# Designs tried in a protein design chat: VH-VL binders against q7z443r523to685. Part 39

Target 1, 163 residues: q7z443r523to685
Amino acid sequence: TSLNMSTHQLTITVNVTSLEKSLIVSIDPDSPLLMTLYLGFQYQPNCTHFHLNITLPKDKVWQKDEEYTWVLNPEHLQHGIGTYYITAVLSERQEGAQQTPSLVSVITAVTQCYYWEIHNQTWSSAGCQVGPQSTILRTQCLCNHLTFFASDFFVVPRTVNVE
Below, E stands for the ipSAE of ESMFold2; O stands for the ipSAE of OpenDDE; V2 stands for 0.75 times the mean of E and O plus 0.25 times the DockQ between their complexes.

## First folded at step 21 (VH-VL; framework fv_levilimab)

Design Vp2 (at its last look DockQ between E and O 0.57; V2 from the best seeds 0.62)
Fold by ESMFold2, look of step 21:
Structure Vp2 (fold): chain C 163 residues (1-163), chain A 122 residues (1-122), chain B 111 residues (1-111)
Amino acid sequence: as target 1 above (163 residues)
Amino acid sequence: QVQLVQSGGGLVQPGGSLRLSCAASGFTFSRYGMSWVRQAPGKGLEWVSGIYSGGSTHYGDSVKGRFTISRDNAKNTVYLQLNSLRAEDTAMYYCAKGYPWGRGSPDYFDYWGQGTLVTVSS
Amino acid sequence: DIQLTQSPSSVSVSVGERVTIDCKSSQSVLYSSKNYLNWYQQKPGQAPQLLIYWASTRESGVPDRFSGSGSGTDFTLTISSLQAEDAAVYYCQQYYSIPYTFGQGTKLEIK
């Protein structure tokens, strides 16, 4: 879903077929752009009517590939299975950008974190969620399920990185 | 004419504190991220801390918990507070301007200050 | 953390000759068709100065004799037709991942 962003906005349309998986939206501009993304379920959102928004690049990242990545977990997609619209609105150009339109590449992907449940011999997602540092290059898995056999019981969060 | 003028260095005892300042001019300071990079005598460069234009901060592992970066956009100045100083913190400290401007992380350091020497000696 | 390893550690060459300095990254610094790797020059008693960004783009005012090449994990700074003023320590530096890191430096001396 590579698009030319010659206007001040573009729309990304994605069909969500599962409410168990996370949606990864990556906007890779060829020049630094400041933009706001708006999410809508079965309608085209704008700055006054939307379910969720994000401003890209993110305010704080640890790797460059995180800057233009929006992670939408199942709780963000709770409106249902169907067509989601994302409107990306250019708010300003960064220094060094020319007045010419910028070309952006849009990649959408779905991902889900699992662990092997020993007792029933199956993969499970219980207690695991796709983390906010996920990108199309790596999935951050945040798992909070840990079981100890003892009279005292502690559940501690765990994280699994998956390539 | 971009200029970064540093001050605040000197000699301190182990466990002591200093505050380094870097006064900027010649660009719209509030739009740029800034960093501190240090160089121990006869050694290479080490990135120690950065601050985004929006105020978010990052620290190198060797200084996290001891150093604090901050900025005052009204004074066009970035600061580095050095606490719990150790002998290995002895270095020339440079402030550096990031590029490009914007809320994202910079791609490189295009302008550097003159350096401020910090000596930690008992 | 991404580690950058430069080679050689030191080199002594004559004016007019060509020198190459290598920088190897422990992880790829390529994203979105850009290599987040820079080269800096530091002369004695001075602050570092930017030479090359995005692996191969010269900063304004940098002479054409400086060029950068490479992608992913392997990078090279080349100085063609060396000048006496080029005596310095050269550093590669990555901006891909926190913490930002520098190579250990390559000292270039003029015979």
Scores: ipSAE 0.525, ipTM 0.787, lowest interface PAE 1.8, mean pLDDT 82
Fold by OpenDDE, look of step 21:
Structure Vp2 (fold): chain C 163 residues (1-163), chain A 122 residues (1-122), chain B 111 residues (1-111)
Amino acid sequence: as target 1 above (163 residues)
Amino acid sequence: QVQLVQSGGGLVQPGGSLRLSCAASGFTFSRYGMSWVRQAPGKGLEWVSGIYSGGSTHYGDSVKGRFTISRDNAKNTVYLQLNSLRAEDTAMYYCAKGYPWGRGSPDYFDYWGQGTLVTVSS
Amino acid sequence: DIQLTQSPSSVSVSVGERVTIDCKSSQSVLYSSKNYLNWYQQKPGQAPQLLIYWASTRESGVPDRFSGSGSGTDFTLTISSLQAEDAAVYYCQQYYSIPYTFGQGTKLEIK
């Protein structure tokens, strides 16, 4: 799960099989790095061609494990079922960081928030979404109703290419 | 050498306002988060507020809606605006320097100002 | 919020003796092999001073007799041989989550 960052960018390949779940991407460097992530569907994105981007670490978090986590909700994955590519481009090392070697751990997972629908006796995700403060360690559930909530969590197989 | 020099504070009546300043030198101020920590007389330390290098802010529950942290990078200064002051806000207020990891998080606190006393009393 | 509980709340020790101060967190402050916990020393009439960061790394200028240990939820500050100038209040502090929180402090007096 750890990669040696000898180049200026890496590509994460994720096969998305459901449009109802959120994709959690965790890129955890061994030392502080500034990077921009670009999302593409069925193509490898770059800084000029992408569907969505984010700069990590986040500039406002409540817990440290949020800093290098990207939460992609279904609306971000509306392009369809298939292969998504995430290109992470390194900007510069932050002050105090070790120069080399640099390791980056990448984890991808899917999750969704559910509540127990009493009338139908089933779990439902209606009115619920995974919040942006979610990480691979915890799921933030944002719902427009009050009830008992739960979540699922599955690690998604991925391919990481270092370019 | 890193220095944090505080000013402001003083005696104020309940409901009043004060503005604290913390002038920084000896480091690239714009790259660091900053925090305010207070200490009531004879009590422990309480984190009050923090501001990221990028300007994002956080507040302790006890001061939300009343205190405002801000920064002026051109002046290398962090501020704490204290509004609607209460007796329980009486404390020595310290500014503290963050560490440049992340995106200038207001944590770590490797350097502290000399403190500014705020007394809220009728 | 993460609560930090120090023990003891106060202690009186003779010069030259070993002193240990414990800090327990209500949840783990460990992430990516780093413990987001600091130790501070505050002498009377002064601002706190950072002693230990990342739970076990001494800040520059801190004497070797100070050391930090522990991981996850249990941490310890150790003074191997107490000196007279070490009389102070010591605080642990977590910066894993906001709000940042401090222990209640441990007052160390010299016998």
Scores: ipSAE 0.742, ipTM 0.899, lowest interface PAE 0.7, mean pLDDT 92
ESMFold2 (binder alone), look of step 21: mean pLDDT 91; pTM 0.934

Design Vp3 (at its last look DockQ between E and O 0.61; V2 from the best seeds 0.63)
Fold by OpenDDE, look of step 21:
Structure Vp3 (fold): chain C 163 residues (1-163), chain A 122 residues (1-122), chain B 111 residues (1-111)
Amino acid sequence: as target 1 above (163 residues)
Amino acid sequence: QVQLVQSGGGLVQPGGSLRLSCAASGFTFSSYGMSWVRQAPGKGLEWVSGIYSGGSTHYGDSVKGRFTISRDNAKNTVYLQLNSLRAEDTAMYYCAKGYYYGRGSPDYFDYWGQGTLVTVSS
Amino acid sequence: DIQLTQSPSSVSVSVGERVTIDCKSSESVLYSSKNYLNWYQQKPGQAPQLLIYWASTRESGVPDRFSGSGSGTDFTLTISSLQAEDAAVYYCQQYYSIPYTFGQGTKLEIK
């Protein structure tokens, strides 16, 4: 989904239904820009009231699709099941970027890493975590054991409000 | 006008060390990433290392653990410390400017230094 | 690592003729409608110079006879009408993933 940015901030609303999965937030602008994301639970966060924040693009990535991706693990979503709000505040456009209008693509998804537990003949996520290099295109799985791994991936419906 | 002026380099024995410098001017140095690219005699280009505007670094596998990229924003200079040099490190080393302003990744290079020759030989 | 393979490795062409240089990547360098692929020109005894970025955008000061095309894994640098001063080695380069990598280069000579 692409949005026309006419204001200095946008709000993403995500209904989190599981505390065992990670939330992937991708906010990809059509041209480079600096933004800060603020996370809130059951309230709209801002620069002075938030649970967690991140500045995008990331200051270190291995692939370009990581630059505007925020990975929220279960520990970041410890507030509980319910509605999370992410406010993205735009700072400044990078040099060479087009002025206006700009498009921002927002994608939200949930994912988790699993391994096949041979003894129980079931998939398990024990000892596994979604890594910070995960994106909409790929899931990084960080596990404390060596087994056959897999991941699920689901796009989460969201509401985006431009303010 | 953007300028990248390199210094350092020279002849060194295997196992030795060198420090390369690249002095930048004509742009807001602290807002851009920088990279080092080398070229062995008669060979192609090889990306060596990159440093973000924020100071994060990346290295090619061939130099990881031996080379260190750093920057001094007050001096508008990027450095490459070459340790444990090997014969295969012999090359012309170029510093290159990243394109993007702001979080400044050391990505595609719109300006290059004049190059500094590093020769590793016994 | 993403490998870039250029073809041909060398070519000799007369002034005024059309020249095409291909670059194939082992993985796609396309993301969000942008190809993270550049072309550089390196003349003898000089540092490389940026010609094309984002696969098809000419750098400022680059003559119109230079153009880049392609997407995903297949890219082409075209010189519509070769000039004597175009004798150089040309490199494609991806900056989609670390480590950044270059093609092996294409040496363009003038007949």
Scores: ipSAE 0.765, ipTM 0.896, lowest interface PAE 0.6, mean pLDDT 92
Fold by ESMFold2, look of step 21:
Structure Vp3 (fold): chain C 163 residues (1-163), chain A 122 residues (1-122), chain B 111 residues (1-111)
Amino acid sequence: as target 1 above (163 residues)
Amino acid sequence: QVQLVQSGGGLVQPGGSLRLSCAASGFTFSSYGMSWVRQAPGKGLEWVSGIYSGGSTHYGDSVKGRFTISRDNAKNTVYLQLNSLRAEDTAMYYCAKGYYYGRGSPDYFDYWGQGTLVTVSS
Amino acid sequence: DIQLTQSPSSVSVSVGERVTIDCKSSESVLYSSKNYLNWYQQKPGQAPQLLIYWASTRESGVPDRFSGSGSGTDFTLTISSLQAEDAAVYYCQQYYSIPYTFGQGTKLEIK
């Protein structure tokens, strides 16, 4: 999914149906682009009213696919099940510089880390968390044990509005 | 117009230390990432370390824990502190400017300094 | 670590001929429709100079005879109508994943 970014702002709407999974938001431009994302629960956030924000690209990554990825774990989503809004605000043009329109790819997904708990014979998330290096290409699992583990990954529906 | 002028090399004993400097001009230094790349005599290129415009750092495995990259935006200078030097650290050291303006990880290097020789020998 | 392997390691050709240099990556360097692979030229006694970025885009001031192609793991630098000043060592470099790595180099000599 690609968008022509001739505007300075876009809004992503995501319906969160589980408070146990982490939300992964990827907003990759085709060229380097500074942006700030704002999170709101059941309202459209802006730079003065939001629950949480992030500046992309991140200021330290180990692989390029991490640069424009926002990982929202359950503690970030404790406002409830329902509609979350993410407003992405692009940097204003540099004074005296001209830039071509950018194409932006938006993907949202949910993921969770599991391990096989031998005594209950079931998959469990206890002692495992989705880490900040997670992306749409891979899930980082941070576990306090060295057992066999797995993760799920589901791309979820969203809407994207450009202003 | 872009210029990277390096200094600080020389001969040093194993276990010794040196600090390399790279003075930049002709661009907005604080908005770009910088890297050090080395080349042992007769050998290829090895990326050593990088520093983001915002100050975050990365190191190659062979130098991690021994080398420290830093920047002083007021002096338009990037530094590489070389500690616990070994014979295999003998190389020409280049500083290089990253291409991206602003935030983001280092990418490709569009401008390079002239090189500074470091020799680690008894 | 992503390893880059260049071939050939050395080549000697005459002015006016075409040269191809291959670079094979141990892992894909493609993400979001961009290949994070560059080509550099290093002439004797000089620092490297950027030729090609994003696998196929020529840097400003680089002659048309230099072109890059490929995607994912397989990349090629082509020099058409070789000139005497093209004698150099050529390196590919990936910047997809830390640590950034270079190919071992290809030495191009003029007969």
Scores: ipSAE 0.505, ipTM 0.787, lowest interface PAE 1.9, mean pLDDT 85
ESMFold2 (binder alone), look of step 21: mean pLDDT 91; pTM 0.938

## First folded at step 22 (VH-VL; framework fv_levilimab)

Design Vq1 (at its last look DockQ between E and O 0.64; V2 from the best seeds 0.00; counts 0 for: pae E 2.6 > 2)
Fold by OpenDDE, look of step 22:
Structure Vq1 (fold): chain C 163 residues (1-163), chain A 122 residues (1-122), chain B 111 residues (1-111)
Amino acid sequence: as target 1 above (163 residues)
Amino acid sequence: QVQLVQSGGGLVQPGGSLRLSCAASGFTFSSYGMSWVRQAPGKGLEWVSGIYSGGSTHYGDSVKGRFTISRDNAKNTVYLQLNSLRAEDTAMYYCAKGYHYGRGSPDYFDYWGQGTLVTVSS
Amino acid sequence: DIQLTQSPSSVSVSVGERVTIDCKSSQSVLYSSKNYLAWYQQKPGQAPQLLIYWASTRESGVPDRFSGSGSGTDFTLTISSLQAEDAAVYYCQQYYSIPYTFGQGTKLEIK
């Protein structure tokens, strides 16, 4: 989904139905842009009231698709099952952005890392966490044990409001 | 006019150390990432290290643990500390200005220094 | 790591002729409709000079005879009408992933 960014902020609404999965939020601008994201649970957050925040693009990345991606692990979503709100506050465009149009693509997805637990004959996520380098394109799995790993990936329906 | 002026190269024995400097002018230095790229004699280009405007760093595998990139924004200078030098580190070292303004990786390089020769030989 | 392979490794061409240099990446460098691929020219005894970025955008001051094309994993640098001063080594570079990597270079000589 691409949005015209004529305003200074946007709000993303995501319904979280599992506390065992990570939420991937991708807010990719068509040109370099500085923004701060604020997370709220059951309320619309702002710069003075939020549970968690991040500034994008990230300070350090290994691939470009990571720059405007926010990985929210279960510990970040500990507030409970329900509606989470993400308010993105945009700053002025960074110099070097030669593009006049201001578009932002927003994608939200949930993912988790799994391994086959032989004893229980089931897939388990125990000891595994979705890493911070995860994006909409790939899941980084960080586990404290060695085994064959897999991941699930689901695009989460969301509502984006431009304010 | 953007300028990158390098210094600090020379001849050193294996296991030795050198410090390269790259003085920048003509742009807001603190707002850009910088990189070091080297070229062995008669060979191609190899990215060595990069530093973000915010100070985060990356290194090529061949130099991890031995080289350190840093910057002094007050002096508009980027540095490369070369430790535990090996013969294979012999190369022309270039500092390069990243394209990206502000936060983000250096990306491609729109300006280059004149190069500093580092020779590691016993 | 993303490997870039250029072809040919060397080429000799007469002035006025068309030259194409290919660069193939082991992985796609396309993301969000942008190709994270640049081309550089390095003349003997000089530092590299940026020619093309985003696969097809010419750097300011670069002659019109230079053009870049391609997407994903396959890229091409084209010199429409070779000039004597174009004798150099040309490198492609990806900046999609760390570590940044360069092609092995293409040496262009003038006949």
Scores: ipSAE 0.845, ipTM 0.930, lowest interface PAE 0.5, mean pLDDT 93
Fold by ESMFold2, look of step 22:
Structure Vq1 (fold): chain C 163 residues (1-163), chain A 122 residues (1-122), chain B 111 residues (1-111)
Amino acid sequence: as target 1 above (163 residues)
Amino acid sequence: QVQLVQSGGGLVQPGGSLRLSCAASGFTFSSYGMSWVRQAPGKGLEWVSGIYSGGSTHYGDSVKGRFTISRDNAKNTVYLQLNSLRAEDTAMYYCAKGYHYGRGSPDYFDYWGQGTLVTVSS
Amino acid sequence: DIQLTQSPSSVSVSVGERVTIDCKSSQSVLYSSKNYLAWYQQKPGQAPQLLIYWASTRESGVPDRFSGSGSGTDFTLTISSLQAEDAAVYYCQQYYSIPYTFGQGTKLEIK
């Protein structure tokens, strides 16, 4: 939206092997940077061709590791099993008292929420979803069937480091 | 030079309300997050509330639901509305500027206002 | 919530001596090789003043006798060659997670 802007971009390639798990994409810039990520299934996306986008850092977080984290749930990945491309477009540096060279690291992971189903004595994901506060360090699980009285269920986050 | 000038303190009854103001100058106000930090007499510092440059707000547990932070970028002013005041809310209230330029969350606080005393009694 | 515990609660030392103040966090504040911890100085009747951020980076204009160290959960503020003007209460603060929290403070007195 600026009149003149020098932009840098990078491409992240992720092979999605399960339609039941959520994808966590974590960007780790060495200094605060504004960026927009675009998701494409089996093609390299750009600002005019994409399935989904997000602007980072997020506007409201509770921990610093959430700021540059994109949570892609199964409904976001409904295009199929296969290669997803993410194009990250880096905007001009956010100005401040300190200016440092930009270095960006990327980690991807997959995760899924489970709870112990007492009746069947098995792990289930029914009624549970990976929440927006999830990161590569922890999984937020949002369930619609856990009550304070019951406390019969517990959440078992699982993360896998995948490029 | 960065200045944060506070006003709006005073004596108030339990259950009452008060509005604190913090007028900012010397920086691009709309680009920075702002916070309120309080200090009860003889005690340490407690972060009370923060507001991002983009308008998102956060509250400490002890004031959530009773206090409201807001900002007016046209007046370069951040406000703290204190409702349902209790004796334990008696403190010096400081406004503080976050270091982070842009829409990110407030970081550490590089500039502080002079403080506004709020006393809740009688 | 992340709780910060400072030690000692108070200390009385002579000008020219070295002082250390510890800050222990109930959870790690390390993320992406950065420690989200700051130190503040508060002199009597004044607002707090930033000394150190990212655990070890000195704010502009702060004398080099102030230094910060530590990582993860254990942090230290060191004042080398203490001066009379350093009499104050010192606070550590984490800015890793909401709510932001402060240590209970360490009062530094000059003998």
Scores: ipSAE 0.374, ipTM 0.723, lowest interface PAE 2.6, mean pLDDT 81
ESMFold2 (binder alone), look of step 22: mean pLDDT 92; pTM 0.947

Design Vq2 (at its last read DockQ between E and O 0.82; V2 from the best seeds 0.77)
Fold by ESMFold2, fold request of step 23:
Structure Vq2 (fold): chain C 163 residues (1-163), chain A 122 residues (1-122), chain B 111 residues (1-111)
Amino acid sequence: as target 1 above (163 residues)
Amino acid sequence: QVQLVQSGGGLVQPGGSLRLSCAASGFTFSRYGMSWVRQAPGKGLEWVSGIYSGGSTHYGDSVKGRFTISRDNAKNTVYLQLNSLRAEDTAMYYCAKGYHYGRGSPDYFDYWGQGTLVTVSS
Amino acid sequence: DIQLTQSPSSVSVSVGERVTIDCKSSQSVLYSSKNYLNWYQQKPGQAPQLLIYWASTRESGVPDRFSGSGSGTDFTLTISSLQAEDAAVYYCQQYYSIPYTFGQGTKLEIK
């Protein structure tokens, strides 16, 4: 699952099969890397043509597992069911270091938050969203009410190419 | 060499305010996070507040809402504004440099300032 | 919050002896094969000084007699041959989760 990043770019391809679940993209470099990720629907994005971007590691985290995690909610995936591409570009290396290959691992997963609807005796996602502090280790659920919560979590297949 | 020179501090009444300063040299200040850590007399270390290189902040529960951390990258200086001071805020206050270059988490302290004493008494 | 508990609270030993200081975390500080745990030394009247980071890696300039070990929730600082200048208070510190926390300290005295 580990890839040798001998250039400053890699591409992640993932197939989204639900418009109601959130996509979690986790990049785990073996050494600190500053990078920008670009999202494209059915095309490979670059720095001038993309739907969304993010810079990692994040500007503010509460736990270290959040640093290299991109949470893509249904609103971010509004382009449809199908193939999404993520281009990760190295923005900056530590001062004084020689340019060397970095090992990175990529995990993609889907998750959704639910609450127990007492009257109907059923689980509902209405009024619940996957929050930005979500990672492959835990799902943050943000609900507009405070009842019993649950989430699902599924690791999904993806391909990763280093270019 | 990395150097952190602190100033400010002193004696203040409960409910009063002080501003602590920490002037940095010997590294690219704007690329690193900074923290304040305090030590009450005869006690252990307590992390007080941290600031990322990009300006995002975190606070310990005991100071949240009363203290404000800030930075001035043009002056290579981090500040701690202490408001609504209480007797339990009496401590030696240290500034500390975060280890990581870039996004600069304020969490891994390779260099420390000399300390500034804050005494809160009636 | 992650609490760190050090043991012993104090210890008095002779020069040349081996000393161990334990740090137990209320929750794992291991992620991605790294333990987010440091050790600091604080001599009287001085600021703390970093000894060990990522649980086991010595900071530059730290003598070889200092070593760190452990993973997850259980960590140990070892001084293999105590010197007189090692008299200090030693702290472990986690930086996995906000708020960052320190152990209560272990005072090391020379007999």
Scores: ipSAE 0.647, ipTM 0.846, lowest interface PAE 1.0, mean pLDDT 87
Fold by OpenDDE, fold request of step 23:
Structure Vq2 (fold): chain C 163 residues (1-163), chain A 122 residues (1-122), chain B 111 residues (1-111)
Amino acid sequence: as target 1 above (163 residues)
Amino acid sequence: QVQLVQSGGGLVQPGGSLRLSCAASGFTFSRYGMSWVRQAPGKGLEWVSGIYSGGSTHYGDSVKGRFTISRDNAKNTVYLQLNSLRAEDTAMYYCAKGYHYGRGSPDYFDYWGQGTLVTVSS
Amino acid sequence: DIQLTQSPSSVSVSVGERVTIDCKSSQSVLYSSKNYLNWYQQKPGQAPQLLIYWASTRESGVPDRFSGSGSGTDFTLTISSLQAEDAAVYYCQQYYSIPYTFGQGTKLEIK
């Protein structure tokens, strides 16, 4: 879904139900924007109160779909199961660009990497992590072992409020 | 008003080194990425390397480990250090400006330098 | 790597005629409704010049006889009415993924 950033700030609300999966947040503008994202748990974060932040687009990517994607691994979600809030604050626009409302597409998803554990005859995520190049289109799996791998991917319902 | 003025290059023997410079003006250099693109004589264009405004770099596979892209924002200049040069590195080298402001990805080449010829020959 | 293949490799056309140059990518360069593909014009002895960006948007100063179309993996540069000064080599270029890559070029000559 696309949102009109009529203001300079929006808040994404996501309910995290598992600490074993990574949260993928894609905030993709229709035109290049510089924005800072702030993560909060059980509260709406801002520039002075947050658990984690990132500036998008990323300062190094291998594909364009990575530019406005934030990969939050379980370690980033260590605060627990519950409601996470992501506040996106617009910092600046393209040099010389007109100040027109920008459309932003927000997608949230959870994903994890799995391998078939022969001994237990089950899928396991042990030793595997979702890589930072993961996007809503692909999951990068970083594992410390070699085996047959798979991944799951679920779009997570979210609420977006424009403030 | 945007200008990219290149310098350096020349004739060098295989295994030698050269340093190319590209002086930028007419825009906020520190907020844009820059790239180097080369063109062998009578051939097409090949992207060589790119540097973000923040300093992150990318390289084409053919030059990895041999070429180094860098920038000096105080001098509004991007550089390409060419080491361990090979005959196949012979080309016209162009610096190119990235289009995106801010994080400055080194893509979408809206302005180009005049080119610098690098000839690698024994 | 994303490979771009242009067709034709060369073409000779008379002034006033319509010219189309195709560019096919080995994978899609479309994301979020944007095609990360540019077209450049390079005249003999000159640096390349940007003509079209985002597959279909003309760069400032580019004559309206130039147009870009296509999406995903298939793109076309069109010159509606060829002028003598349009003799050049044209390149498509993708910047969806690293490394950035160019088509092999299309040499356009005037009959």
Scores: ipSAE 0.863, ipTM 0.934, lowest interface PAE 0.4, mean pLDDT 93
ESMFold2, look of step 22: ipSAE 0.586; ipTM 0.825
ESMFold2 (binder alone), look of step 22: mean pLDDT 91; pTM 0.935
OpenDDE, look of step 22: ipSAE 0.842; ipTM 0.927
ESMFold2, fold request of step 23: ipSAE 0.644, 0.616; ipTM 0.844, 0.832
ESMFold2 (binder alone), fold request of step 23: mean pLDDT 91, 91, 91; pTM 0.933, 0.936, 0.935
OpenDDE, fold request of step 23: ipSAE 0.843, 0.846; ipTM 0.929, 0.931
ESMFold2, last read: ipSAE 0.639, 0.586, 0.641; ipTM 0.844, 0.819, 0.841
ESMFold2 (binder alone), last read: mean pLDDT 91, 91, 91; pTM 0.933, 0.932, 0.935
OpenDDE, last read: ipSAE 0.856, 0.852, 0.862; ipTM 0.935, 0.927, 0.933

